# VH-VL binders against LIM domain-containing protein F (limF): the designs that were tried, part 29

Target 1, 197 residues: LIM domain-containing protein F (limF), of Dictyostelium discoideum (Social amoeba) (q86i44)
Amino acid sequence: MSGQNILKCKKCQLEITNKIITNHNSDTFHEQCFVCKLCSTPISDPYFTDKETGDFYCAKCEVIRNDQSKPLRESLGFCSLCYKYFRQNEDILTIDLERYHIGCLKCTICKKGINNEKYYREKMTSKLSNYCCEDCFEKVDKCNGCNSMTLGQTLLAMGKNYHANCFKCFKCSEIIKPNSPYSINKQTNTPSCQKCN
Below, E stands for the ipSAE of ESMFold2; O stands for the ipSAE of OpenDDE; V2 stands for 0.75 times the mean of E and O plus 0.25 times the DockQ between their complexes.

## First folded at step 20 (VH-VL; framework fv_pozelimab)

Design j06 (from e01 with light chain D93E; at its last fold request DockQ between E and O 0.81; V2 from the best seeds 0.00; counts 0 for: pae E 2.4 > 2)
Fold by ESMFold2, fold request of step 24:
Structure j06 (fold): chain C 197 residues (1-197), chain A 118 residues (1-118), chain B 107 residues (1-107)
Amino acid sequence: as target 1 above (197 residues)
Amino acid sequence: QVQLQESGPGLVKPSETLSLTCTVSGGSISDYYWTWIRQPPGKGLEWIGRIYYSGSTYYNPSLKSRATISVDTSKNQFSLKLSSVTAADTAVYYCARADYLDYYFDYWGQGTLVTVSS
Amino acid sequence: AIQMTQSPSSLSASVGDRVTITCRASQGIDDDLNWYQQKPGKAPKLLIYAASTLQSGVPSRFAGRGSGTDFTLTISSLQPEDFATYYCLQDYEYPLTFGQGTKVEIK
């Protein structure tokens, strides 16, 4: 059979001959296939996938799926972590315009809920943050590259903690990956990548 | 396994303050709602109020002027004070736990009778 | 506050009987209703939450139904340990309110 360079929609497995929609995983879709199953709006983050059907759901419709027996709560809004409605008279935790149940956001270290108390945040990506309560903040290690706390994935280099993207060549400022070789200037205690070595 | 135990005086004089403590064992007081519920002898149940472990409270409007619920996370305890008591406040007092998402009571104390009498 | 009205206030039944208890809310509460069982001198025990969901360890002869304002608890085949007082509770909004109770007694 001759090989053709055919781009296929991951949802329906049919050829895409017109507009191509791409998600964060580089999957490709027809425009009409990358929509919410319940409301038909175009999908944007955050969205949810039913593993059995492959259907997509926007945040609002995911809440409806989670709490379909609780329609009276719809006017109260929903939690941006668990995607369930709030209750009447409930205290709501608000962080950066997002609303959460008290207790849904957890300190990464002690796992206590982040509530009305003082907290610290480490942004990992545009969509993902780690949180730390005040008590645990006093004890957390800091990155030796950026001097911010290290709640997520870290690496140990030259006897010090770094975020994965904060261990850089002194000469060219490029990231030195964890498995890449590097040299150390003993007089200045600075790393150099192999290219600048 | 979480256990709740009420403690405090069983007899209180009219016009005085009823004070009770609930001690939580086998689990942390963090991340839960902690509730007081009472039951006059031979009668039904009345919700008094609750506290979130961080200090936020909500009271039954019928008791709001007289009731104070507090929490001491370092002792794994929460407490009820009910001021200006009368004979109508004679009841078995229960402490109970609810999750921050669900308000049904999965764990209850054994209850303690408080009698208000001169 | 949401008023919860139970009926009947008491009933007499024999082992093996089917028993039904009704609870009515003064306004719609979705499925935010609990059922509790209380034996004399003991704390209440959760049987059912969200109107129809059995708590872990509760026998399957207990069943809850309803949504909105009208709810029922059914015991399909009454056992000797089921003679107790039963309470409904709305957990839709504060203040949380109980029904007045239904005492189930042996006949």
Scores: ipSAE 0.445, ipTM 0.764, lowest interface PAE 2.4, mean pLDDT 87
Fold by OpenDDE, fold request of step 24:
Structure j06 (fold): chain C 197 residues (1-197), chain A 118 residues (1-118), chain B 107 residues (1-107)
Amino acid sequence: as target 1 above (197 residues)
Amino acid sequence: QVQLQESGPGLVKPSETLSLTCTVSGGSISDYYWTWIRQPPGKGLEWIGRIYYSGSTYYNPSLKSRATISVDTSKNQFSLKLSSVTAADTAVYYCARADYLDYYFDYWGQGTLVTVSS
Amino acid sequence: AIQMTQSPSSLSASVGDRVTITCRASQGIDDDLNWYQQKPGKAPKLLIYAASTLQSGVPSRFAGRGSGTDFTLTISSLQPEDFATYYCLQDYEYPLTFGQGTKVEIK
């Protein structure tokens, strides 16, 4: 593509002149560098990075790494959070087709496990979502934009808490990014982006 | 430090219900399997059943029809009821803690002897 | 239920002896085996979990080995305080089941 800046592979630190792989952190890789260390398969989400070696592991291989001594459990599946195999007749929580050990998925507030269907989830993808148990729900601040729970990172603006994508221009409804300039209508107490002020 | 303590009557008549309570102190009852184990005098250990703090139970099939385990998180206690007891149910009863991922018992109560006798 | 068979049922040994206890499962249980020590009038004490992991505070003279169906507990040099009954426990699946125990007595 014309006008591309020189990109370097985060893994090998060499220039990428062929296909570019970009991860969720916007890091760029050679196609051959973004592979599982164990099975050599190209990495897809979710994947794990060894903090010591920097090697990548696919989900399947991560489970193997976690439970190397437990091959008999392979057929039972594994927890989508801790990536350990289940035991026979183990208590399992299923959320959005993902299975978890009870206790693995934690309430963001009280840090106790989510153990049943009585939970609330912040407006994010299931894998990255923050969860809140029923007992803690009433104690959680709500986003002034969407009125849903603010369990994770929040933006404080105009004395109110917002999800990052929920602080929007009152006039054009565009998201006002953190640290971006905006004006406040003193009469209505609403924010306006730089384009609309 | 986590401590477990069994409490209940030491004598139960045949056909009656054995009732024990385990009080947990020094730690949260959350995110653990709370377990009952018994040991007849001079015999080995038998796993009775367990309850997760959220109420999920599993019983030894040998005792399933008679055993009921419950939990009271507000009191940091869990209990065992064993119905229709006979002399064969005479044992030291232990409560113990197991992690929700690793089922080993890291903390035990001191045990309480329950004798079934007329 | 998985049956756990310990051997021997009892043994006599002297202080300083190497003691080996065996536990066999009726089926494969990976490394989901625990070892407990019980002294008279006391609750069992966890020694080893995951077949070979020493519980914190347990002396290094205790060692667990094995996987699948055959497991061993070894005491490299028996101490006076080690005379007790030892139990294996499988936590591979419910119901959890204990071995019948091995009593280690003083010779």
Scores: ipSAE 0.753, ipTM 0.915, lowest interface PAE 0.7, mean pLDDT 92
ESMFold2, look of step 20: ipSAE 0.395; ipTM 0.738
ESMFold2 (binder alone), look of step 20: mean pLDDT 92; pTM 0.944
OpenDDE, look of step 20: ipSAE 0.259; ipTM 0.682
ESMFold2, fold request of step 24: ipSAE 0.019, 0.305; ipTM 0.539, 0.698
ESMFold2 (binder alone), fold request of step 24: mean pLDDT 93, 92, 93; pTM 0.946, 0.945, 0.945
OpenDDE, fold request of step 24: ipSAE 0.731, 0.720; ipTM 0.905, 0.890

## First folded at step 21 (VH-VL; framework fv_pozelimab)

Design k01 (from e01 with heavy chain Y58W; at its last look DockQ between E and O 0.46; V2 from the best seeds 0.00; counts 0 for: pae E 6.4 > 2)
Fold by OpenDDE, look of step 21:
Formats: sequence, structure tokens, C-alpha cells
Structure k01 (fold): chain C 197 residues (1-197), chain A 118 residues (1-118), chain B 107 residues (1-107)
Amino acid sequence: as target 1 above (197 residues)
Amino acid sequence: QVQLQESGPGLVKPSETLSLTCTVSGGSISDYYWTWIRQPPGKGLEWIGRIYYSGSTWYNPSLKSRATISVDTSKNQFSLKLSSVTAADTAVYYCARADYLDYYFDYWGQGTLVTVSS
Amino acid sequence: AIQMTQSPSSLSASVGDRVTITCRASQGIDDDLNWYQQKPGKAPKLLIYAASTLQSGVPSRFAGRGSGTDFTLTISSLQPEDFATYYCLQDYDYPLTFGQGTKVEIK
């Protein structure tokens, strides 16, 4: 009798029969159970756990909590990654307009802290960036479109890696979406979208 | 399990430099504040200073002019040098690990007694 | 530097007693306070951090409370192994500073 390991939700203790959410602690939840205590929004990474109550908080609400609980540190600001307020004279790394605790920002490849001015940044979205240390940068594949590092999801075409937004039609310069048909010019080894074929 | 162990001479002459090394085993020197703390015999604890594995240091102002903390990541060690020692520097010296977010000391060395005596 | 004042300096208690130690900061330190236990000839051991968070493996009879300037460590029922010196530590600002310590002795 293959004892089907019944997965239970850590919050409500009921069986999970649909979508399973697994948090960083490998705990399992119903999708509707893994929500922010303050705003009731489904939790996305990063999230925070109250050590006393076990409640979860989204990043936005964690900032609010910090404002309420640490008024003496409000003027010092907070880390853009962990959203904890800075302590007086704490080691802080500033990148552009964002500030981080010295140990919060890490290389995507080797997971070492970005602690020096020599780093590389891959912008994935307006809010999401991957960082790479100098040591790992030389080992990382580069996008054939923009010649920047490819740390995240890449498209492989013609034996080369591309950022999704960097795989463009050679003729019209429009982005060729994943799984969209394209042709290859055999002489130039460049892609052309279906419209330009 | 992470372990810390202090090493160095137990006796130092006045005006000389006290030199101690803390060896970390069971883990790499990374992502923590590596700290020195001392305790004179029969007295309380005094925070000396700390170093992040990247080399960032902070010293107690009372000892800043004499204390130097360094880290050797290749050896999984960090060190304390205290110059111009006097009898007042006689103490048990502890090395400890602190989280960079929550500065609590979760792992300690056993401590080493350093006596300053002529 | 922020000064931490512990009280009392020493106390005598019996097994089973409720013991309360206080720590006062010279200025507001939010919840950036730790409690340590030290036995003779041994390194201090972390009991509580962030004023009230119990360190893993520490018995539930230990409790920390307080914020701002006034903090307390409570042992609900003193056990034989709890006779030691206790220290508070503020980590709000550099330099980090300890209280003078409280020696809990057997009555």
C-alpha cells in the first residue's frame, strides 16, 4: 500500500489537493493560505516571517511594520533587499539609488556578497536585477544581442544565447518571441521574423 | 558545526604588542562580523571590535588607537593585535561570530587568557 | 557610548524561584538588546536577541521583554543549571556595550 504522503498545509493543517506552495523552509501551503497577514495578498519573494506569531508579511507590508516598530531608525532608511531598517553606522552598500546591508546583495552565480565597486548588473525588469561579481563575470555566457551577461532565463538560437528581448529580427528589429517561427539567413547567420521572410 | 578557537601567547610584556588569532572551523569565513571581546579577571565584558569578511572594521573608541583586526579568508582566520599593552589589558580574550543583520554572538571561542606582566 | 545599567548586581535565589533581571539603556535602543549567560570559566552563551526572541535550544523558562530603554530578563522557574552571571548587550549603535552583569547565586 504505497502510503501516499498526504501533504498538509502548515497554516490550516488541512490536506492540499490543488496547487502547492512551498516556502523557503520547505513548508507546504495552500495558495490561499500563503498570504500576507497585513494586506492579505499572495506572498511573493521576498517575504518575512514574524518569529513570534509565525505570520507572513510581504515586502511592502514589512516596510510598514518597520516604520511602526522602529521609529528611532526611520530616518536611516532600510535595505532594498531585506527591508530592515539600517542601524546607526551600519555597513551599507549603495548601488544607484538603492541601499543594501553589506551582506544582503549577493552574486547570482557564486552567492558571495557584492562588497566592492566591481560588479556587473543584469537588468531583467524595472524591479528585478541579477548581480555578478568580478570573478564570476568572466565565466558567464554573454548575450549575442547586447553582449551583456546572461544570468537569468535565456533563449538559445543558432548555438548562441540571447536575452528574451535581445533576440530580434535582423530586418525589422522587432523582438522574436519565444516559440515564434523565424528563419535564418545562412550567409549572415541572422534571424528574420515571419513577417520579413 | 562552526567552531572558533583562539590562539596566541598567554604572556606579553608591557609596551609590547598582543597578538591573537582565531581559527574558524566547520564553515567558511563569510557573511558574518567576526568579533573580539575581552573580559578582565573578575570583571565584565568589553567589546573590542569586529571585522567583516570583506575587511570592513569597527573598533571600540577606547581601543581604536591600539587595536588592529585583520582577516585571512584563505586560512579561515581572523586576528587581533593590540599594541602598547599594560596591565589593564590582562584579560580573557574571546573571538565570536555575529550575524550581519542581527548582531548577536551565536558562536564563541573558549577564550584565551593573556597576562601582561613584566 | 550607550551605557547599559543592570540591576541587581547580584541576587540569591532558590531552585524554583522566579528571577527578574533588569537592564536600562542611557538612550533609546529600540529592541536591539541581547541577553547572555556566562558560567565560570566558560564563554558567554546567547539566550535572547532582539529583546524578546529566544535563541534556538534555550529553555522556554527564559523570557525577554522590553523596548526603548528598559528591558527585563525573566527566569520563570530557576533550575540548578541557571546559576550563572547574566549580561545584557546593546547592538543599537557602536561601540557595542555590555551591562555590568548580574550574578545569580544559590540561596
Scores: ipSAE 0.542, ipTM 0.807, lowest interface PAE 0.9, mean pLDDT 89
Fold by ESMFold2, look of step 21:
Structure k01 (fold): chain C 197 residues (1-197), chain A 118 residues (1-118), chain B 107 residues (1-107)
Amino acid sequence: as target 1 above (197 residues)
Amino acid sequence: QVQLQESGPGLVKPSETLSLTCTVSGGSISDYYWTWIRQPPGKGLEWIGRIYYSGSTWYNPSLKSRATISVDTSKNQFSLKLSSVTAADTAVYYCARADYLDYYFDYWGQGTLVTVSS
Amino acid sequence: AIQMTQSPSSLSASVGDRVTITCRASQGIDDDLNWYQQKPGKAPKLLIYAASTLQSGVPSRFAGRGSGTDFTLTISSLQPEDFATYYCLQDYDYPLTFGQGTKVEIK
């Protein structure tokens, strides 16, 4: 009777004794073997394979890997947006420890490159921010709740602009969602949600 | 389509300052490097320096002590001043545009001859 | 500064000829090499950037090759409008520097 049922990783050819990762071709991998060589994130489509080494690269790191054909500039680093290496004496914008070509990161309003000296940022998600240059910041509408710029979707309430999460019941401090009913206290000119009426 | 046009005096006396302006039309001066290049009659091309629209400059070391490039974004113009000129500064002067990544010159002005003569 | 040396300095050719111009850098410049064409009395015109990438609107008879220190521009079948002076330019490091030029003349 044959006794062995050994599942092998397609990348490293060693036995898989733990979690099994399967691609659409039914190839099997260790969890640590089906990751991007440069950033170690789990592989998802689209991905790229180096035919010489068998290594996998995510789309972002494929751009970086292609540009690494210029090894004379490795010590200069690369742009965090376009992933091209910097040149000698190049103008570089640094924001939160990330480096960019001076023109790669743009103001949401005027589309000009962001200046390193003064800019304004609106965090939209964990991975997405809007940026605004100083000139445009002075012209952009501000939220009447937090007084920060409103580059994304806004709510018009009581004749004024708010971020969606900045229009709150005066009594309970809960967010009054767009198009939700609310009352206005005429003596204090403050909103109250339906619950606090 | 972007167009560049050099302007300025065609004759400059030795020891004086050469001053040229490049006017950009059909596009904004923002987000590009703006460059001066010269060519003595019958000779090759020499890169003088460049300015990013926000004011950052880099000059050929051979001209660094005498060259100043500036930009006026409100007029969509940039300029070159070259002080203490001699006959060796006689050349056709070109302005050119380069993007911030690849540095190749995709648009050039027609060129203007500046003669330094006593 | 990085010195760029073109070869030959001048050549004579006929319509239909294959022409090859060489440019050598004094140090490695990766593929940061442009080729420009200049006709008498006119500004240079970009032909090729990144050593081998053809600029939009440039005929496919122009081809660039090379990386590191040695580069070539080839015109596969010379046309009447191709008689001009050709310059290479390195955009690897400041100051940007041109080759001395290669004049392609009518034989």
Scores: ipSAE 0.040, ipTM 0.577, lowest interface PAE 6.4, mean pLDDT 83
ESMFold2 (binder alone), look of step 21: mean pLDDT 92; pTM 0.934

Design k02 (from e01 with heavy chain Y58F; at its last look DockQ between E and O 0.34; V2 from the best seeds 0.00; counts 0 for: pae E 4.8 > 2)
Fold by OpenDDE, look of step 21:
Structure k02 (fold): chain C 197 residues (1-197), chain A 118 residues (1-118), chain B 107 residues (1-107)
Amino acid sequence: as target 1 above (197 residues)
Amino acid sequence: QVQLQESGPGLVKPSETLSLTCTVSGGSISDYYWTWIRQPPGKGLEWIGRIYYSGSTFYNPSLKSRATISVDTSKNQFSLKLSSVTAADTAVYYCARADYLDYYFDYWGQGTLVTVSS
Amino acid sequence: AIQMTQSPSSLSASVGDRVTITCRASQGIDDDLNWYQQKPGKAPKLLIYAASTLQSGVPSRFAGRGSGTDFTLTISSLQPEDFATYYCLQDYDYPLTFGQGTKVEIK
């Protein structure tokens, strides 16, 4: 069996078993790892790399990093996405502990601003979330594991979509990694990992 | 190219309600503060208020009790109503578009004169 | 409300002259200042935003400077098409407020 060269993510050093992002340096990343350090948005060209930390920044956030008004932003508070400071009576959307200008936070599907109280959030990582407006929510596919929307990368198994972390062994509840062998119970249509087979 | 055009009556009687509509073409009403500004003849500019396409409004305190701004996304229009008008409300009224991050007015209507007279 | 005071209210200049207009805020507004040009019978036109950023398509002879309370608009070499009224606008806080305007006239 030809030793499949294990591709590792340059950022997290973990194996990439799903979608591979390749940057201009031919480095490979997880889709969730090739994001802007500031806004946590997937990076599009052009992007910048911090020479000291190796962190990536989108063009927008690079401008912010170099902004001489950093002290002002810190004093007045600023948007968690665009990092521009808030005006005194600015329209602000607050989600958890993060604040956004109205219109900065957008639906992942239709790109409409999340401006109302009714929205849906998919947490991909501790720092990365996808948001969906009410109108689009009914149209998006749901994870068979957690029944939440799947806006990001999904695993197709048994004809159903799963978040990567939601595809679990029915017996031991351990996550079944992409491309790992598993068995299907024909009666319950549930997966079992190799250890539990 | 985005274009704004004011429409409404050019004459309003005292104590009545001034009603204007701004029609936006060449782009959709989205992601901007849609703003009304007025200019009395021979005088400076006064900011009236603004509306975000979601319906969020803010008014100049000097006019807050009388001004109402609304948006109709289906018609790609936003409107101004000013109640209980007096001669002091005679002005050229402009609609304008402002960025929600940097609140500069990049597109303006040509303006419409509204005269308050008995 | 934040008060914006422009000076002078009017000035006369010739083509080729350097013209400077000042705008003063009643309180600190950081760099949240815009400059507009208005010609008779026309809507104002954006020249500069964020105190010093030139709007796309505006000639480089226009320059904005300042922060805090004192701001200036400079026309390095006045052109025939520059005779107009100029307004500053603060967008630091609501309500947005304009200066009273500066009329630049032909000498």
Scores: ipSAE 0.529, ipTM 0.806, lowest interface PAE 1.0, mean pLDDT 89
Fold by ESMFold2, look of step 21:
Structure k02 (fold): chain C 197 residues (1-197), chain A 118 residues (1-118), chain B 107 residues (1-107)
Amino acid sequence: as target 1 above (197 residues)
Amino acid sequence: QVQLQESGPGLVKPSETLSLTCTVSGGSISDYYWTWIRQPPGKGLEWIGRIYYSGSTFYNPSLKSRATISVDTSKNQFSLKLSSVTAADTAVYYCARADYLDYYFDYWGQGTLVTVSS
Amino acid sequence: AIQMTQSPSSLSASVGDRVTITCRASQGIDDDLNWYQQKPGKAPKLLIYAASTLQSGVPSRFAGRGSGTDFTLTISSLQPEDFATYYCLQDYDYPLTFGQGTKVEIK
């Protein structure tokens, strides 16, 4: 077809003519471009992106970037949230086989550390979650689409709060993304995506 | 702003129990390590132990079995008991707040002198 | 427990002098070292944590360096208000331990 359909690597901006690597955002990359800048290991979750260079770092190398002055702690492991090594005899929180500093996971509402057995979670992206402690759970607003708690970004649409992924076209039930155009049916007061209306 | 205040008897007899309370004001006791540190007159500082607000403790082995730290979250307070005291326990006692990540002490009480004397 | 040894135990210096205080750990502690200043009759005050990170509100004439076992606190131009005793503290492992202190006197 035309040059308008050429896939380009998100990192280097050049055409991809061989194997295509796709991340969780559907961005496309050359195989050699989707590797850790520091160790060259193929990138998998969790990973970090340097905003200025576009370089990727695996979790271990992100610890080196954040905490390089603590080489004696390598065998103790690192926190899955702040990517800093643990200390000797440290209190830690373990959730879903991941380890965290006792105070690194915080309730989005009250900012207190999350107890392992008494929390509610809202996953926002592959890397991000919002948490709510038991005491604050009764105070949190609920999504008008799914009736679950809303701790992160909310979409105000038609005078109501929704999760970003819970505001859906009435006709096709596809998600209407934030700032995407949509139509309102005057008779039913229902939203339709641009394709369906 | 956060303030820490030590309180308790300034004179304790040998073999008795030293008991101190630290009251935290201007902030919550949650999400920090709460620490006791002492300084004999004209001497250096000795870390006694700490408690996380949820109850986890660690003590200096030099004071093992004699020291007990507790927390009362409803009163926003934590306390130290040191049993079987001797003249060597005469010191200014400080309470301090420790960051949970780096363990540095960003807030201190003014200190209270406890003298062990008959 | 990890022993922290400060040097010197005491010094006298003039206003404007560069002063260096050394702290040595009995084992490696990475950069898990604090520096505290204590003026007579007062509680200690945090100057530096993580060996080299200056606490907010602390004058830039204070600088910390080191990792592993050997650490220094430098006052680049000593001021009259810097008369105090300085302590290092390791926060690598329990029990947390202080150096014995360095008394800085303005001569």
Scores: ipSAE 0.211, ipTM 0.628, lowest interface PAE 4.8, mean pLDDT 85
ESMFold2 (binder alone), look of step 21: mean pLDDT 92; pTM 0.941

Design k03 (from e01 with light chain N34H; at its last look DockQ between E and O 0.68; V2 from the best seeds 0.00; counts 0 for: pae E 8.1 > 2)
Fold by OpenDDE, look of step 21:
Structure k03 (fold): chain C 197 residues (1-197), chain A 118 residues (1-118), chain B 107 residues (1-107)
Amino acid sequence: as target 1 above (197 residues)
Amino acid sequence: QVQLQESGPGLVKPSETLSLTCTVSGGSISDYYWTWIRQPPGKGLEWIGRIYYSGSTYYNPSLKSRATISVDTSKNQFSLKLSSVTAADTAVYYCARADYLDYYFDYWGQGTLVTVSS
Amino acid sequence: AIQMTQSPSSLSASVGDRVTITCRASQGIDDDLHWYQQKPGKAPKLLIYAASTLQSGVPSRFAGRGSGTDFTLTISSLQPEDFATYYCLQDYDYPLTFGQGTKVEIK
């Protein structure tokens, strides 16, 4: 009787039947159970554990927790990158609705601070953006799909770089997923998905 | 290891402009508040002002009308100008480095005495 | 400007003594207080930052405590090399301001 080692989530104590998350202590969790207590996002390394409650905190939220002991700064808000509360009269860079310490936001390419209004932004997700300074922008490859800069992971097809979501079938406009089969029209040099071939 | 060194004239006449330069070695002028601090003989420390490597400055209100701090990234230097000096401006002048998140000074120059005398 | 008041202005102590220096802020400054040691003819040296964090390389006999308005620097057992002037610094708000200093002298 091969005793099926039932894996249980350390947090909720229920059986894990889907994706298993294993932490540094070799404890197993549901994907939805290994999240930051403060921001409720999946935890990536490094993370912190509250010794009293056993709750997990991502690195960013841990900074916020530490600053909670500074009530006089709470009203000033915090940096969207390092999550430290601002000090009175601190140099702050505001981009859209987000505020940053003057040295926190850096160019993805040269790692220099974005300190002026001349920057370029690549939106990867709703929460993740890459920034590029004006000097580096001219040197950065552009996506053949959207003609915006490619700072993150790119798909190389037909000798050109594409954002993952920008590599689309020319016929149906659906995204061609990485490693999915596609054909190239030799005349137009455009990709077509397998369904449209 | 980062090193800071003050340079400039040790004697300035009243009403003239005091000019000092701090040379940074062992690292680039980046991501820090470069700061000037002075200490009159036998007295305490006074914060003069700071500059970020991008050029953002903040001055002590007591000296704002007379102090100018500048940065030259190509030379890895930042400078202090203090106009209309009087005997009260006689002091050891220090340049120092502070992180942009924490304003405490971790690296200091050795200091340079500037005497204002006719 | 935030005023920092140190006490005492000077003290005499012997090697091995416990020494306590106080710094008071005119308003709440959270933990944005730092301690420096200065010897004659030398630049100040950072001892403690953020009220209680010991700077790397500083002996464990130095300790900082406090939050809000009242802060203390303690030397648990005074050593010969500890005779110096000590300054507190606040960076809660501009302008940054130092305490008047405390001179620790040999008794």
Scores: ipSAE 0.533, ipTM 0.806, lowest interface PAE 0.9, mean pLDDT 90
Fold by ESMFold2, look of step 21:
Structure k03 (fold): chain C 197 residues (1-197), chain A 118 residues (1-118), chain B 107 residues (1-107)
Amino acid sequence: as target 1 above (197 residues)
Amino acid sequence: QVQLQESGPGLVKPSETLSLTCTVSGGSISDYYWTWIRQPPGKGLEWIGRIYYSGSTYYNPSLKSRATISVDTSKNQFSLKLSSVTAADTAVYYCARADYLDYYFDYWGQGTLVTVSS
Amino acid sequence: AIQMTQSPSSLSASVGDRVTITCRASQGIDDDLHWYQQKPGKAPKLLIYAASTLQSGVPSRFAGRGSGTDFTLTISSLQPEDFATYYCLQDYDYPLTFGQGTKVEIK
């Protein structure tokens, strides 16, 4: 019982004949229509909508749009997490070229701020990481593939914890993704992906 | 509720060092700016400086050569030392709390008068 | 350092009067200005933050206005408990600086 449908952009109401962008509500948009009004980056969660204009704003630009101090402090930059501008001579934590107020990043375990003190990082993406203070480091589980700490989401496989990228087929070395079938060689205690089984 | 209480000697001789401690109760010293502010009798308020609980400090340039603020997280306390005092340093000294992001003072101690006199 | 100048330094008023206190910054400070009330022998108490936002528990007769360099605190109908000294504070940049204070006295 297939029906006919025409995909229309929720923002401009015109037909979509090229790349289709879909949000969490299953609304459809042109690629150029689902971007931040101020910075033109593609919209992802979280985002904000101006009810009068229908314009979208990314989290960064919503803070900037509402911050009345932006013209006078712009040259000092802003925190990559809270998006508020830095004051002159403010304490700034720099991690991998990103800058933060010293209290904005938290230990994943104890929720204390990560300072310029000793810390440990589990990198998830270039802009997202889990952090662990020195006191909590001794309590963290380790990945059975790489023997590094696991702070975030882990894959439980063969009764052990792994990072998502650290559970690999013994035969082809390809990552065995979460929820993918695999087999275990009982003699070697090694996993094999379904392709190599 | 968070409470701040100043303590220390009420009388200090000229050229000596003024030393005060602020004890924080009903809350943690972590993740805040802890501040010293003073008020000479009958005069206005002067911001002395502040410390983040990790030890990072900033001082009023007018006092930077003489002021030292420190923190003891195990005792939930922070302290002020002001060296080479003169009669001009006679004041009520307050400790206060500010968020690291929004730098206005929501909690104050009751204040302690320190007199610099022979 | 950013200098904050209050006007007047002192005033006398009667219960029920409208009172206005001015605070001027030596440079633009956006809305990074806060108002405090201090009664004799007591620590200052926050009234208004970010130029115009009333602190919880502060009576609505207090109002703050302004941005940039010129700010005002208004008490729309002065009450007996409002006789005190009022200070503005900027947190736009270090060092944080207070105005010199405005003493509001009973006429």
Scores: ipSAE 0.013, ipTM 0.523, lowest interface PAE 8.1, mean pLDDT 82
ESMFold2 (binder alone), look of step 21: mean pLDDT 92; pTM 0.941

